# VH-VL binders against GTPase-activating protein BEM2/IPL2 (BEM2): the designs that were tried, part 19

Target 1, 199 residues: GTPase-activating protein BEM2/IPL2 (BEM2), of Saccharomyces cerevisiae (p39960r1967to2165)
Amino acid sequence: VPLEDVCERENTLIPTIVVKLLEEIELRGLDEVGLYRIPGSIGSINALKNAFDEEGATDNSFTLEDDRWFEVNAIAGCFKMYLRELPDSLFSHAMVNDFTDLAIKYKAHAMVNEEYKRMMNELLQKLPTCYYQTLKRIVFHLNKVHQHVVNNKMDASNLAIVFSMSFINQEDLANSMGSRLGAVQTILQDFIKNPNDYF
Key: E = the ipSAE of ESMFold2; O = the ipSAE of OpenDDE; V2 = 0.75 times the mean of E and O plus 0.25 times the DockQ between their complexes.

## First folded at step 10 (VH-VL; framework fv_disitamab)

Design m1 (from b4 with heavy chain S55R; at its last look DockQ between E and O 0.03; V2 from the best seeds 0.00; counts 0 for: pae O 8.4 > 2, placed apart)
Fold by ESMFold2, look of step 10:
Structure m1 (fold): chain C 199 residues (1-199), chain A 118 residues (1-118), chain B 105 residues (1-105)
Amino acid sequence: as target 1 above (199 residues)
Amino acid sequence: EVQLVQSGAEVKKPGATVKISCKVSGYTFTDFYIHWVQQAPGKGLEWMGWINPDRGDTYYNQKFKDKATITADKSTDTAYMELSSLRSEDTAVYFCARGYYEDWFDPWGQGTLVTVSS
Amino acid sequence: DIQMTQSPSSVSASVGDRVTITCKASQDISSYVAWYQQKPGKAPKLLIYAASSLQSGVPSRFSGSGSGTDFTLTISSLQPEDFATYYCQQYYSYTFGGGTKVEIK
C-alpha cells in the first residue's frame, strides 16, 4: 500500500506500524550490539508482520510488549522489511533522482556544504507531508541509535549503509553501478549525524 | 565498467595456507560489501561470508568461521580471503562478488581455483 | 538456516522448449530471491532479482515469479546459449539452491 494511502486511512502523519516499531526499539533496543546489522530470526519477523496485518488492523490497542516479540533484532528486521516493501520509497519515486543528483554533485566537490544543505532543505520541503514526517521520525530514531554507538557499535556511517537499500528501489540499484547507492549513503549519514540541520 | 579481478589458481599441499585477492575497479570500494562464495568440484554454490571494506567488519557462515579470514585494504581497493589448514575438501573455485546487506550479488569475480592434494 | 530446495536437478530439453525451474524456501522469504546462470568455467551471472525483476541486458525470454516460499524461473523459448546450470539464491542470509543443469536433448 502507498504511504499516503496508509496515513490517510489512519488519519495520521506517520504510519502506525512505523511508530509502534520505532517506539519499541527505542524502549529496549538502543544498546543492542549490531542493531539493524545483525539479522533477526526470519520466522519471528514474519510472525510480527502477520500479527500487524491481522491483529493490528482490528485492535488499536495492539502492543509489542507481548512475549511473542521478545527478540529486538526481529522488531528491527520487521521495520527494515516494511521500508523495503513500500511501493514508493521515502524520497518518493518522483524526487529520488533530485535528492541523489544533489548528493553526487556534493561528493564530486562541485558544491560547498552550505549550498548543499540549503538545496537539500528545499527538496525536503517539496515532499508530501506524510513522506516528510515519516522520514523525520526515522532520522531522529537513527540519530538516537547513533548516539548509543559506544554500546551498540552502530554509528551514522554504518546505519547509512544498512538503510540505503531502503531508500533506493532494487531496479535503480541494479542499473546504477553504485553511484546512486553512494549518494543515498551520503544523504543518510548527514541526516543521521545532523538531523536538526534538516528537520 | 565494474570489475572484480581475482588472483590466479593455486596448488597447495594439505596444511598450507592460501590468500586469494579480489581487486575492484569501476566503483567506490567502500560503497559495497565483498562476499565470498565456494564452489567445490561438481557441486553448487555456498556463501562463506562478507566484509564491509569501509569499517573492516566481517560476518561468516558458521561452516567457514574457523577456515576463512576475510580482510580488505582500502589503499589498494582489494579484498582478501585467507584459507588456513587446507585439506583436500577445500579444493574448490572461490569467487568474490560485489553485494550489499540483504541483497543479491552483481558482479562476480572470475573465480580462483584452489587445488589441495598430497 | 533457510534451505532452498531447487527442482529439478537436471532437465534435458530442445531449442525452443519452455523450461521451468522451481525453488522452495524452508521459510517465508518474501521476494528476497535471485536467479543466476552459470556456464562451465565461468562465474555466475545475475538474471533475476527480487523474485521477478529482470536484470538489465538479460533477454526477455527469462522471467521469474513467486513470493513467500515458492519461486519459479521460466525460459519461454530455450536458445542454444541457455544450456547452463541455474541457481536460485535467497539473499536474506545467502543460501543457494542445489542448481538445475539444463542440457541438450
Scores: ipSAE 0.014, ipTM 0.571, lowest interface PAE 6.1, mean pLDDT 86
Fold by OpenDDE, look of step 10:
Structure m1 (fold): chain C 199 residues (1-199), chain A 118 residues (1-118), chain B 105 residues (1-105)
Amino acid sequence: as target 1 above (199 residues)
Amino acid sequence: EVQLVQSGAEVKKPGATVKISCKVSGYTFTDFYIHWVQQAPGKGLEWMGWINPDRGDTYYNQKFKDKATITADKSTDTAYMELSSLRSEDTAVYFCARGYYEDWFDPWGQGTLVTVSS
Amino acid sequence: DIQMTQSPSSVSASVGDRVTITCKASQDISSYVAWYQQKPGKAPKLLIYAASSLQSGVPSRFSGSGSGTDFTLTISSLQPEDFATYYCQQYYSYTFGGGTKVEIK
């Protein structure tokens, strides 16, 4: 289901499931070694996914306090899976190349940092509201994870690697995997490290 | 125990080139960035640049862009910094340090004194 | 570039004294500040990261505070082994403060 449809249906700026998953991870998992890198139980992840697919994340009966997905890595895994299963990149299919082109240009030292930030901000402002808000929420979440790097050992680089595939669709990856994926990782690293520069 | 061990002190003539090494142990070399920091005698710390040992990409302080070349050898878990066209002003202790991407530095190498004198 | 203005450049204090070192950033850098201790002839040692997080193994007499542009390192009760030069650093672009030499009377 497209992100816009979910937000419209729920009358939210961010999917409820995303909010709930991230809040739970922030509550229990920020210091978990290898958070998002270490895979959760496939059974637990699928159980959790089925629960919010069938019951709805907005249902009062849905809870993340369940023995079936007690391990925070299951919740984290579910979140990764959720992002990967989105029909569109959080950069949007229409704009992902604009984002990555900008990053590639910046890394080529064709522009100064301030100009890069300015242009990146302009691109971000062009995103649909639900994309922007969801992306913002995720970036700040990952920044929190990054801030706990001493404990969880997951810095911005690691997190960017883990999530890069979720921020670019398969078609775009197939067309230029090397350059585009690297650019996405660069963007995510910067976002995660310096969220206030962009959001 | 995580350790960064640097090569020994160097004495060079003006115009010469020096290459100092930083060998890491106690952790996976490719999981962290290596930063280099200059400290002139009696002066403060100045960041020079970093390398991602996994990918080999580097980023330099503009001040040192034409002075320093940072490299890494994954096969030996060693980072290198080469200083070219040495001048008396390049006389300093040079530190390597481990970093989480673009984060704080921990731990540090013991430092390498480079003396440039005629 | 982000500048870090550290003060004072030097301080002489007695054992047991409270020592405060400040660092001011030229722009808002949130909490992306680290503090290091360097003893003569030695490499810097990380004391504080994220402005206020104490590095493992560092005595509790060391503390960091601040956010945005103003940051402080405090030694609540100076010990003989605390003789050293201290540096603040922002790790947006890795600029260090000028350093503060703490001398023990």
Scores: ipSAE 0.010, ipTM 0.567, lowest interface PAE 8.4, mean pLDDT 89
ESMFold2 (binder alone), look of step 10: mean pLDDT 94; pTM 0.959

Design m2 (from m1 with heavy chain Y101H; at its last look DockQ between E and O 0.15; V2 from the best seeds 0.00; counts 0 for: pae O 7.5 > 2, placed apart)
Fold by ESMFold2, look of step 10:
Parts: structure tokens; C-alpha cells; sequence
Structure m2 (fold): chain C 199 residues (1-199), chain A 118 residues (1-118), chain B 105 residues (1-105)
């Protein structure tokens, strides 16, 4: 399901499943060694998806405060899979090349940092509201994970690698010589380290 | 063209150690993981683990966590896998492969035959 | 943890035949499936990623389908270069099917 369709259906700026998953990870998962890197059991991830579909649809008080959801890596895995299964890049299909072309030029020393940040902010301003707000929520979440690196061993570089698939088309990844993948990693790493420069 | 070129075949005695190299070219080494896969003679494929060459982080199949040590040298764009305390059942072709986090493998190295015999 | 049960283990076929290979996952893995071709003495070659997406340079006679637990690789009209062993793979946590050897009849 497209991100915009989910937000429209829910009358929200950020998909409800994203908010609930990230809140739970922030509550009890930030110190988990290898968070987002070590996979949770897929059976637990599937059970969680089913619970959102069934209990969340019929019980507005649905929360993750339940012994069924003890495995934080399953909650993290559910979030990762949700993002990767979206039909569109989080930079949007229309703009993903604009984002990555800018970062490629910056990596090639074709512009100074001040100009790069100005132009990146212009691109972010052009995103549809639900893309921007969802991206912002994710970036501040990953900044929190990054700040816990002493315990969880997941710095901004590692997180950028894990989440880059959600910002690149799978065909581009399959055919990539690394250029656009490296560009996405550069963008995400900077967002995660310096979220206030962009959001 | 993306290429993964592995070191040549090895013949070892039981108890020895072997270190297989996998040199990459045609892409930025630190943008992708390197995976290792075992194929015992006449058998199928079994995943052994991966490394993130940028940070040196690794993740192992539990079966191989005490057998294999995966490393990378980003100054030479080369990944390595060391197999310790070799036994006859470690005789196999070992492949490196390029992959990303939780994705498919493309391309693969040509494979390195390790033979363990007395 | 996730078992991939591939069938059949071998197929005896002639040039021009339609070949169907199936792979069943022990748990729902969405579309996290790849298919590989391996010729004797060679490295595996990626054919299909994301269950149904054809890799660049792979002939259109190859197709993949499925989602969840049941996956299929189809060769619509077998060519001489297609005699090989085929493997499915789930790439959430990286397990392979047992392989299907496609042999000359």
C-alpha cells in the first residue's frame, strides 16, 4: 500500500503502525546490542503484523504492552519490513534521483557543504507532507539509536546501511555499481548525525 | 564490471588453518556486504556469514561461528575468511558474494576449493 | 531457522520443454526470495530477485512467482544452456533450497 494512501485512510501525517513500533523501540530497545542489524524471528514479526491487522483495527486501545511482544528485534524487524515493502521510496519515486544526484555531486567535491545543505533542505521542502513527516520521525528515531551506540553498537553509518533499501528502488540496487546506494548512505548518515540541520 | 576474484585452491591437513581472499573491483567496496557460502562436494549451498567492510561488523550462521572468521581490508578492497581447526568435513568450495543488508547475492566469486586430507 | 523445501530434486527434460520448480518456505517470508542457476564447476548466477523480478541480462523465458510461503521458478521453453542446477534462497536470514538438477533427457 502506498504511504500516502495509508496516511489518507488513517487521517494521519505518519502511519499509525510506524508511530507505535518506533515508540516501543524507543521505550525498551535503544540499548539492544545489534538493534536493526540482528534479525528478529520471522514468526514473531508475522504475529505482530497480524496483531496490528486484527486487534489494531478493532481496538483503538491496542498497544505493544503485552508479553507477546517481548522480543525487541521482532519489533525492529517489523518496522524494517514495513518500510521495505512500501511500493515507493521514502524520497518518493518522483524525487529519489534528485536527492541522490545532489549527494553524488557533493561526494565528488562539486559543491561546498553550505550549498549542499541549502539544496537538500529545498528538496525536503518539496516532499509530500506525509513523506516529509514520516521521514522526520524516522530520522529522529535513528538519531536516538545512534546516541546509544556505546551499548547497542549501531552508529549512524551502520544504521544508514540498514535503512538505505527504503530510500532506493530495488531495480537501481540490483543494477547499481554502488553510486546511488553510496549516495543514499551519505544522505542518511548526515541526517542521523545532524537531524536539526534538516528537520 | 563488478568482479569478485578469490584466491586459489588449497590442500590442507586436519587441524590446519586456511585464509581465503576475495578481492573486489568495479564498485565501492564499503557500500555492500560480503557474504560467504559453503558448498560441500555434491551438496547444496549453505550461507556462512557476512561482513560490513566499512565498519568490520560481522554476522555468522550459528553453525559456522566457531569455525570461520570473516574480515575485510578496505585499503585493498579485499575480504577474507579464515577457517580454523580444519577437518575432512570442511572440504568444500567456498564462495564469496556481494550482497546488501537482507538482500540477494550478485555477483559471486569464482569459488575456492579447500581440500582437507591426511 | 527458515527452511526452504525445494522440489523436485531433479527433472529430466528436452529442449523446448516447460520446466517448473517449486520452493516452500517454513514461514511467511513475503517476497524475500531469489533464484540462482549453477552450472557444474561454476559460481551460482542470479536469475530472479524479490520472488518475481528478472535480473538484468536474464532471458525472459525465466519467470518467478509467489509470495508468502510458496514460490515457483518457470522456464517456459528450455534451451540447451539451461541444463543446470537451480536453487531458491530466502534472503531474510539466508537459507537455500536443496536444489533442482535439470538434466538432458
Amino acid sequence: as target 1 above (199 residues)
Amino acid sequence: EVQLVQSGAEVKKPGATVKISCKVSGYTFTDFYIHWVQQAPGKGLEWMGWINPDRGDTYYNQKFKDKATITADKSTDTAYMELSSLRSEDTAVYFCARGYHEDWFDPWGQGTLVTVSS
Amino acid sequence: DIQMTQSPSSVSASVGDRVTITCKASQDISSYVAWYQQKPGKAPKLLIYAASSLQSGVPSRFSGSGSGTDFTLTISSLQPEDFATYYCQQYYSYTFGGGTKVEIK
Scores: ipSAE 0.521, ipTM 0.839, lowest interface PAE 2.9, mean pLDDT 89
Fold by OpenDDE, look of step 10:
Structure m2 (fold): chain C 199 residues (1-199), chain A 118 residues (1-118), chain B 105 residues (1-105)
Amino acid sequence: as target 1 above (199 residues)
Amino acid sequence: EVQLVQSGAEVKKPGATVKISCKVSGYTFTDFYIHWVQQAPGKGLEWMGWINPDRGDTYYNQKFKDKATITADKSTDTAYMELSSLRSEDTAVYFCARGYHEDWFDPWGQGTLVTVSS
Amino acid sequence: DIQMTQSPSSVSASVGDRVTITCKASQDISSYVAWYQQKPGKAPKLLIYAASSLQSGVPSRFSGSGSGTDFTLTISSLQPEDFATYYCQQYYSYTFGGGTKVEIK
């Protein structure tokens, strides 16, 4: 289901499941060594996914306090899976190339940092509201994870690598060169390190 | 070319402190972790700890937590490791290495021999 | 902590021989394994990362395989410059194997 449809149905700016997953991870997973890098139990991840697919994340019966997905890596894995299963990139299918082109240009030293930030902000402002808000929420979450690097060993660069595949849908990935994936990593790393520069 | 150049060999007495340096070139210092590895004479490799030069955050092998202090100077693109309360068993070659984030090590410094002898 | 058991500790071989070195992890570490070559008086050199990815500039006679707990470094045809000590490493917590010295038979 497209992100916009979910937000419309729920009358939210961010899917409820995203909010719940991230809140739970922030509650008990920020210091988990290898958070998002170490895979969770596939069984637990699937159980969790099925639970919110069937029950709905907005249903009061749905809870993240369940023995079936007690391990925080299961919750983290479910979140990654959720992003990968989105039909569109969080940069939107229409704009993903604009974002990556900008990053590639910046890495080629064709523009100064201030110009890059300005242009990136302009692109972000063009995103649909639900995309922007969801992306913002995720970026700030990952920044929190990054801040706990001493304990979890997951810095912004590592997180960017881990999530790069989740921030580009399969169709866009198939049509992109390796440089596009690298560009996504660059963008995410910078967002995670400096969220206040962009959001 | 990416290079890690370490300071020269050190000879110290037991109980002394030594600080060795690792100067990097050929890449942005703050983009990668710096790891330190110990190799006793004729022995294998043992990881000691890492530093994130960008943030200054460190993480140590529990074995070396009270032995080693890792620091970084962004203004000189140099990482440091200080070894305190030196003992004969601290005699070893110490390597710095660039970490691809928190992953594998490449490249390595040439190593610094620290000899502790009365 | 994660232990890496490397075997054999030493192997005598001739030029042209196939050499196989193994590492066993004490727990599942996916593919987070690197292999290094070290010659006497020199720093280690990265050969393989991510269990099976050949580092740029490393000869194709070197290969890595494995996932989970069992990993292997293979030299398909040993060359004179390959006599050295080899180490595996997991980079969850950066534990090294005990090393394998490849010597001339």
Scores: ipSAE 0.015, ipTM 0.556, lowest interface PAE 7.5, mean pLDDT 90
ESMFold2 (binder alone), look of step 10: mean pLDDT 94; pTM 0.959

Design m3 (from m2 with light chain S53R; at its last look DockQ between E and O 0.05; V2 from the best seeds 0.00; counts 0 for: pae O 8.8 > 2, placed apart)
Fold by ESMFold2, look of step 10:
Structure m3 (fold): chain C 199 residues (1-199), chain A 118 residues (1-118), chain B 105 residues (1-105)
Amino acid sequence: as target 1 above (199 residues)
Amino acid sequence: EVQLVQSGAEVKKPGATVKISCKVSGYTFTDFYIHWVQQAPGKGLEWMGWINPDRGDTYYNQKFKDKATITADKSTDTAYMELSSLRSEDTAVYFCARGYHEDWFDPWGQGTLVTVSS
Amino acid sequence: DIQMTQSPSSVSASVGDRVTITCKASQDISSYVAWYQQKPGKAPKLLIYAASRLQSGVPSRFSGSGSGTDFTLTISSLQPEDFATYYCQQYYSYTFGGGTKVEIK
């Protein structure tokens, strides 16, 4: 289901599943060694996904405070799977080339950092509200994970690598011969390290 | 043209060490992981581990954790795998392959045959 | 550990035949499946990624299907260059099927 349709259906700015998964990870997962890198069990990930589809759709009191969801890496894996299954990535089909072309130009030293940040902010302002707000929530979450690097061993660089495939369509990546993946990593790393520059 | 070129075949005695190289070209070395895969004679494919060349961090299949050491040299765009304490059952073709985190492998190196015989 | 059970282990077929190869995952892996072709003495070659997406430059006679636990590679009309061994792979945690050797009848 498109992100806009989920937010419209729920009357929210950010999908409820995103908020609940990120809140639980922030509550008890920020110090997990290898968070987002070490896989959770597929069985637990699928069970959690099914619980959201069935229990979360009919019960506003649905929560992750349950012994069934003890495995933090399964919660993290469910979140990554949700992002990968979106029909349109958070940079959107319409704008992903605009975002990545800007980062490619910056990596090639064709613009200074101040101009890069200004133009990136202009692009962010063009995103639909639910894309922008969901992206913002994720970036600040990943900044929190980055701040816990002493315990979890997941700095901004590692997080950018782990999440880059969640922010670009795999078909577009295959057609670009890899240059856009490096651009997405550059964007995400900068967002995670410096969220207040952009959001 | 993206290409992974591996070092040539090796013949070793039991207990020896071998280091296989995998030199990449046609893309930015630090943008992708390098994976290593074993194929024993007449057997299927078995994943051994990966390296992130940008940071040097690695992740291993538990079966190979004490056998293989994977490294990368950013200055030469080359990944390496060292196999220690070689035994006859380590006789295999070893492939490097380009991939990313939770991703398929494309392309593969041509393979390096390591033969362990007394 | 996610096991990939590939069947059959071999297929005897003629040029022009339709060949189907299946993989069964021990757990639901969504569409995290790739298919590779390997000829003797050569490296594997990617055919299909994400269970059903055809890699660039691969002939359209190759197709993939499936989601969850059951996956299929189909060669609609076998050509002489298609006699090879085929492997499925789940790439959530990187395990391969045992392979299917497609041989001349």
Scores: ipSAE 0.117, ipTM 0.686, lowest interface PAE 5.1, mean pLDDT 87
Fold by OpenDDE, look of step 10:
Structure m3 (fold): chain C 199 residues (1-199), chain A 118 residues (1-118), chain B 105 residues (1-105)
Amino acid sequence: as target 1 above (199 residues)
Amino acid sequence: EVQLVQSGAEVKKPGATVKISCKVSGYTFTDFYIHWVQQAPGKGLEWMGWINPDRGDTYYNQKFKDKATITADKSTDTAYMELSSLRSEDTAVYFCARGYHEDWFDPWGQGTLVTVSS
Amino acid sequence: DIQMTQSPSSVSASVGDRVTITCKASQDISSYVAWYQQKPGKAPKLLIYAASRLQSGVPSRFSGSGSGTDFTLTISSLQPEDFATYYCQQYYSYTFGGGTKVEIK
């Protein structure tokens, strides 16, 4: 289901499941060594996914305190899976190349940092509201994870690597070159490290 | 080992200004926020504000917004807090602490006593 | 702003005693609570974060519980080195409780 449809259905700016998953991780997972890198139990991840698919994340009966997914890595894994299963990249199909082109250009030293930030901000402002807000929420979450690097050993670079595949759907990945994947990593790393520069 | 080492005790007259320092070691200075906390004699802890040493942005407790100015020097891995227009009520131990972004504090500096007396 | 009401303000106890300190938030703060120990002339030390997570190096006799508005710090068996003042804190806006002084009976 497209992100926009979910947000419309829920009358939210961010999917409820995303909010719940991230809040739970922030509560008890920030210091988990290898958070988002270490995979959770497949059984637990699938159980969790099935639960919010069938019950709906907005249902009061849905809880993240269930023993079936007690492991925080299961929750983290479910979140990554959720992003990967989105039909559209959080950069959107329409704009993903604009984002990556900008990053590639910047890495090629074709523009200064201030110009990069300005142009990136312009692109972000063109995103649909639900995309922008969801992306923002995720970026700030990952920044928080990055802040706990002493404990979890997951810095912005590691997180960018882990999430690069989750921020582009299968179709976009198939159409992208290796350089574009690297560009996504660059973008995410910058976002995670300096979220206030962009959001 | 992560350490926050603060400057020594200060004795000031009313109306004066004092600037205390908090030097960090054992970790990358720009990776964590620095918080400041006031503790009046025999009293509890009160949060004053934080700084992001990487960006230099700050956020203050409204109570201390006009009293405290928090800064950071990345070249020396040192955070500073300046207290202006000192009054007797400002007599307290002031702590710096490392913050996990907007989360809990760990570790803390040893504290700096500021005494304001005529 | 969020207020943290801590109780009791002081407690007299003996070595081996179970000590319980409570903190009540003025609003639902989920599990965003930390507990600190402070000894005279020393800086506070983190004991518990996320309401129930024990900080590395802290003895297991310390435990935290609670969510929403009611939180508890428990020392299962008080040791001589545990006589100190304890503070709860919410880190939405960093309000501390009033503190609880644990004194020797």
Scores: ipSAE 0.013, ipTM 0.568, lowest interface PAE 8.8, mean pLDDT 89
ESMFold2 (binder alone), look of step 10: mean pLDDT 94; pTM 0.960

Design m4 (from m2 with heavy chain F32Y; at its last look DockQ between E and O 0.03; V2 from the best seeds 0.00; counts 0 for: pae O 11.5 > 2, placed apart)
Fold by OpenDDE, look of step 10:
Structure m4 (fold): chain C 199 residues (1-199), chain A 118 residues (1-118), chain B 105 residues (1-105)
Amino acid sequence: as target 1 above (199 residues)
Amino acid sequence: EVQLVQSGAEVKKPGATVKISCKVSGYTFTDYYIHWVQQAPGKGLEWMGWINPDRGDTYYNQKFKDKATITADKSTDTAYMELSSLRSEDTAVYFCARGYHEDWFDPWGQGTLVTVSS
Amino acid sequence: DIQMTQSPSSVSASVGDRVTITCKASQDISSYVAWYQQKPGKAPKLLIYAASSLQSGVPSRFSGSGSGTDFTLTISSLQPEDFATYYCQQYYSYTFGGGTKVEIK
């Protein structure tokens, strides 16, 4: 289901499941060594995924405090899975190339940092509201994870690597060159390190 | 006004246990972390650990993991820190502080002096 | 762990002087730095957060700067009430600097 459809259905700016998953991870998992890098139990991840697919994340019966997915890495894994299953990149299908082109140009030292930030901000402002808000929420979450790097050993670079493929759908990945994936990593790393520069 | 009010000074013998309190007011207790900081006489500040009062989750500085136990009581808006197996080197002023967005500390309690002497 | 090296450990200054305190982090900590003021027998007081954001109610003569590894607290014109000990802190893992005592010359 497209992100916009979910938000419309729920009358939210961010999918409820994203909010719940991230909140739970922030409560239980910020200091977990290898958070998001260490995979969770596939069984637990699937159980959790099935639970909110069947019950709905907005249902009061749905809880993230369940023995079936007690491990925080299961929750983290479910979140990654959720992102990968989105039909559109969080940069939106229409704009993902604009984002990556900008990053590639910046990496090539074709522009100064201030210009990059300015242009990136312009692109972000063009995102649909639900995309922007969801992206913002995730970036700030990952920044929080990054802030706990001493404990969890997951810095912005590691997180960017882990999430790079989750921020673009399979179709975009198939059509992207290695340089584009690298660009996504660059973007995410910068967002995670400096969220206030962009959001 | 946001305030953190700590319990009074304590004098203990070596080997004893002490539990100091930090009562908060002026804000929702469960909205912020509570941090504890040690300051030995004439020395600097050292972070000990934090608690999420909403869920009770805690995290400790490794140096204090076997020394300090941090708890919270939502019904009284009070955080606690228990220090066990007290030694002379545990003599210090202990501060509680509100973790603003789980980041910087503001405001701080007035501090509690714990003196350990035979 | 992240170390915060604060300098100087002490500084003698007069009212009206410009005072600069430096804190160096052992690794890049972005702007996740806070500065506190502590007077004898009192609790620390937050002055600056996010490296350069002035806490509400703090005089404008206080300012913070820096990003990455090098951070600075500046008192543009020292006032009598500013004689105290100052601490930097990173809030990745909440390590404090060693402190800087600002004394009257």
Scores: ipSAE 0.000, ipTM 0.541, lowest interface PAE 11.5, mean pLDDT 90
Fold by ESMFold2, look of step 10:
Structure m4 (fold): chain C 199 residues (1-199), chain A 118 residues (1-118), chain B 105 residues (1-105)
Amino acid sequence: as target 1 above (199 residues)
Amino acid sequence: EVQLVQSGAEVKKPGATVKISCKVSGYTFTDYYIHWVQQAPGKGLEWMGWINPDRGDTYYNQKFKDKATITADKSTDTAYMELSSLRSEDTAVYFCARGYHEDWFDPWGQGTLVTVSS
Amino acid sequence: DIQMTQSPSSVSASVGDRVTITCKASQDISSYVAWYQQKPGKAPKLLIYAASSLQSGVPSRFSGSGSGTDFTLTISSLQPEDFATYYCQQYYSYTFGGGTKVEIK
């Protein structure tokens, strides 16, 4: 289902499933060694997905405070899988190339950092509201994970690699060349390290 | 053209070590993982582990964690896998492959035959 | 661990035949399946990713389908260059099916 359709149906700015998954990880998972890098069991991930589908992100009685959801890496895996299964890049289909073209120029030393940040902020302001707010929530979450790197061993570089797949067109990920993948990693690493520069 | 070029075939005696190289070209080495896959003679494919070349982080199939050591040298765009305490059961073709986090493999190296003769 | 049960283990076919290979996962893996072709003495080659997406440069006679636990690779009209061994793979935690040898009849 498209991100905008979920937010419209729920009357929210960020999908409820995203908020609930990230809140639980922030509550008890920020110090988990290898968070987002070490896979959770697929059985637990599937059970969590099915529970959301049955009682849903729109039912206020649904909580992750249940013995079935003890595995932090399954909650993290469910979040990664949710993002990966969205039909569109989190930069939106319309704008993903604008974001990555800018980062390619920056990586090629065609602009200085101040100009890059100014132009990146201009692109961010053009995103549809649901995309912008969801992206913002994710970036500040990943910044919190990054701040716990002493314990969890997940710095911004690792997190950027793990999450880049949700910000790139699948054909660019599957392609034999990968310049846009490196561009997405550059964007995300900078967002995670410096979220207040952009949001 | 994206290429993964592996070192040549090796013949070893039991107890020896071998280090297989996998040199990449045609893409940015640090943007993808390198995976290693074993194929024993006449058998199927078995995943051994991956490395993130940017940081050197690794993740192993539990079966191989005490047998294989995966490393990368980002100054030469080369990944390595060392197999220690070789036994006849380690006779296989070993492939490197480019992949990403929790994704498929494309492309693969040409494979390196390691033969352990008693 | 996620087992991938591939069938048949071999098939004898003629040029022009339709060939169907199946792969069953022991757990629901959504669409996290790839299919590879391997010729003797060569590296595997990616055909299909995400269960049904055709890799660039792969002939359109190859197709993939399925989600959840049941997956299929189809060759709609077998060509001489298609005689090979085919493997499915789940790529959440990287296990392969046992392979299917497609041989001339």
Scores: ipSAE 0.540, ipTM 0.840, lowest interface PAE 2.6, mean pLDDT 89
ESMFold2 (binder alone), look of step 10: mean pLDDT 94; pTM 0.960

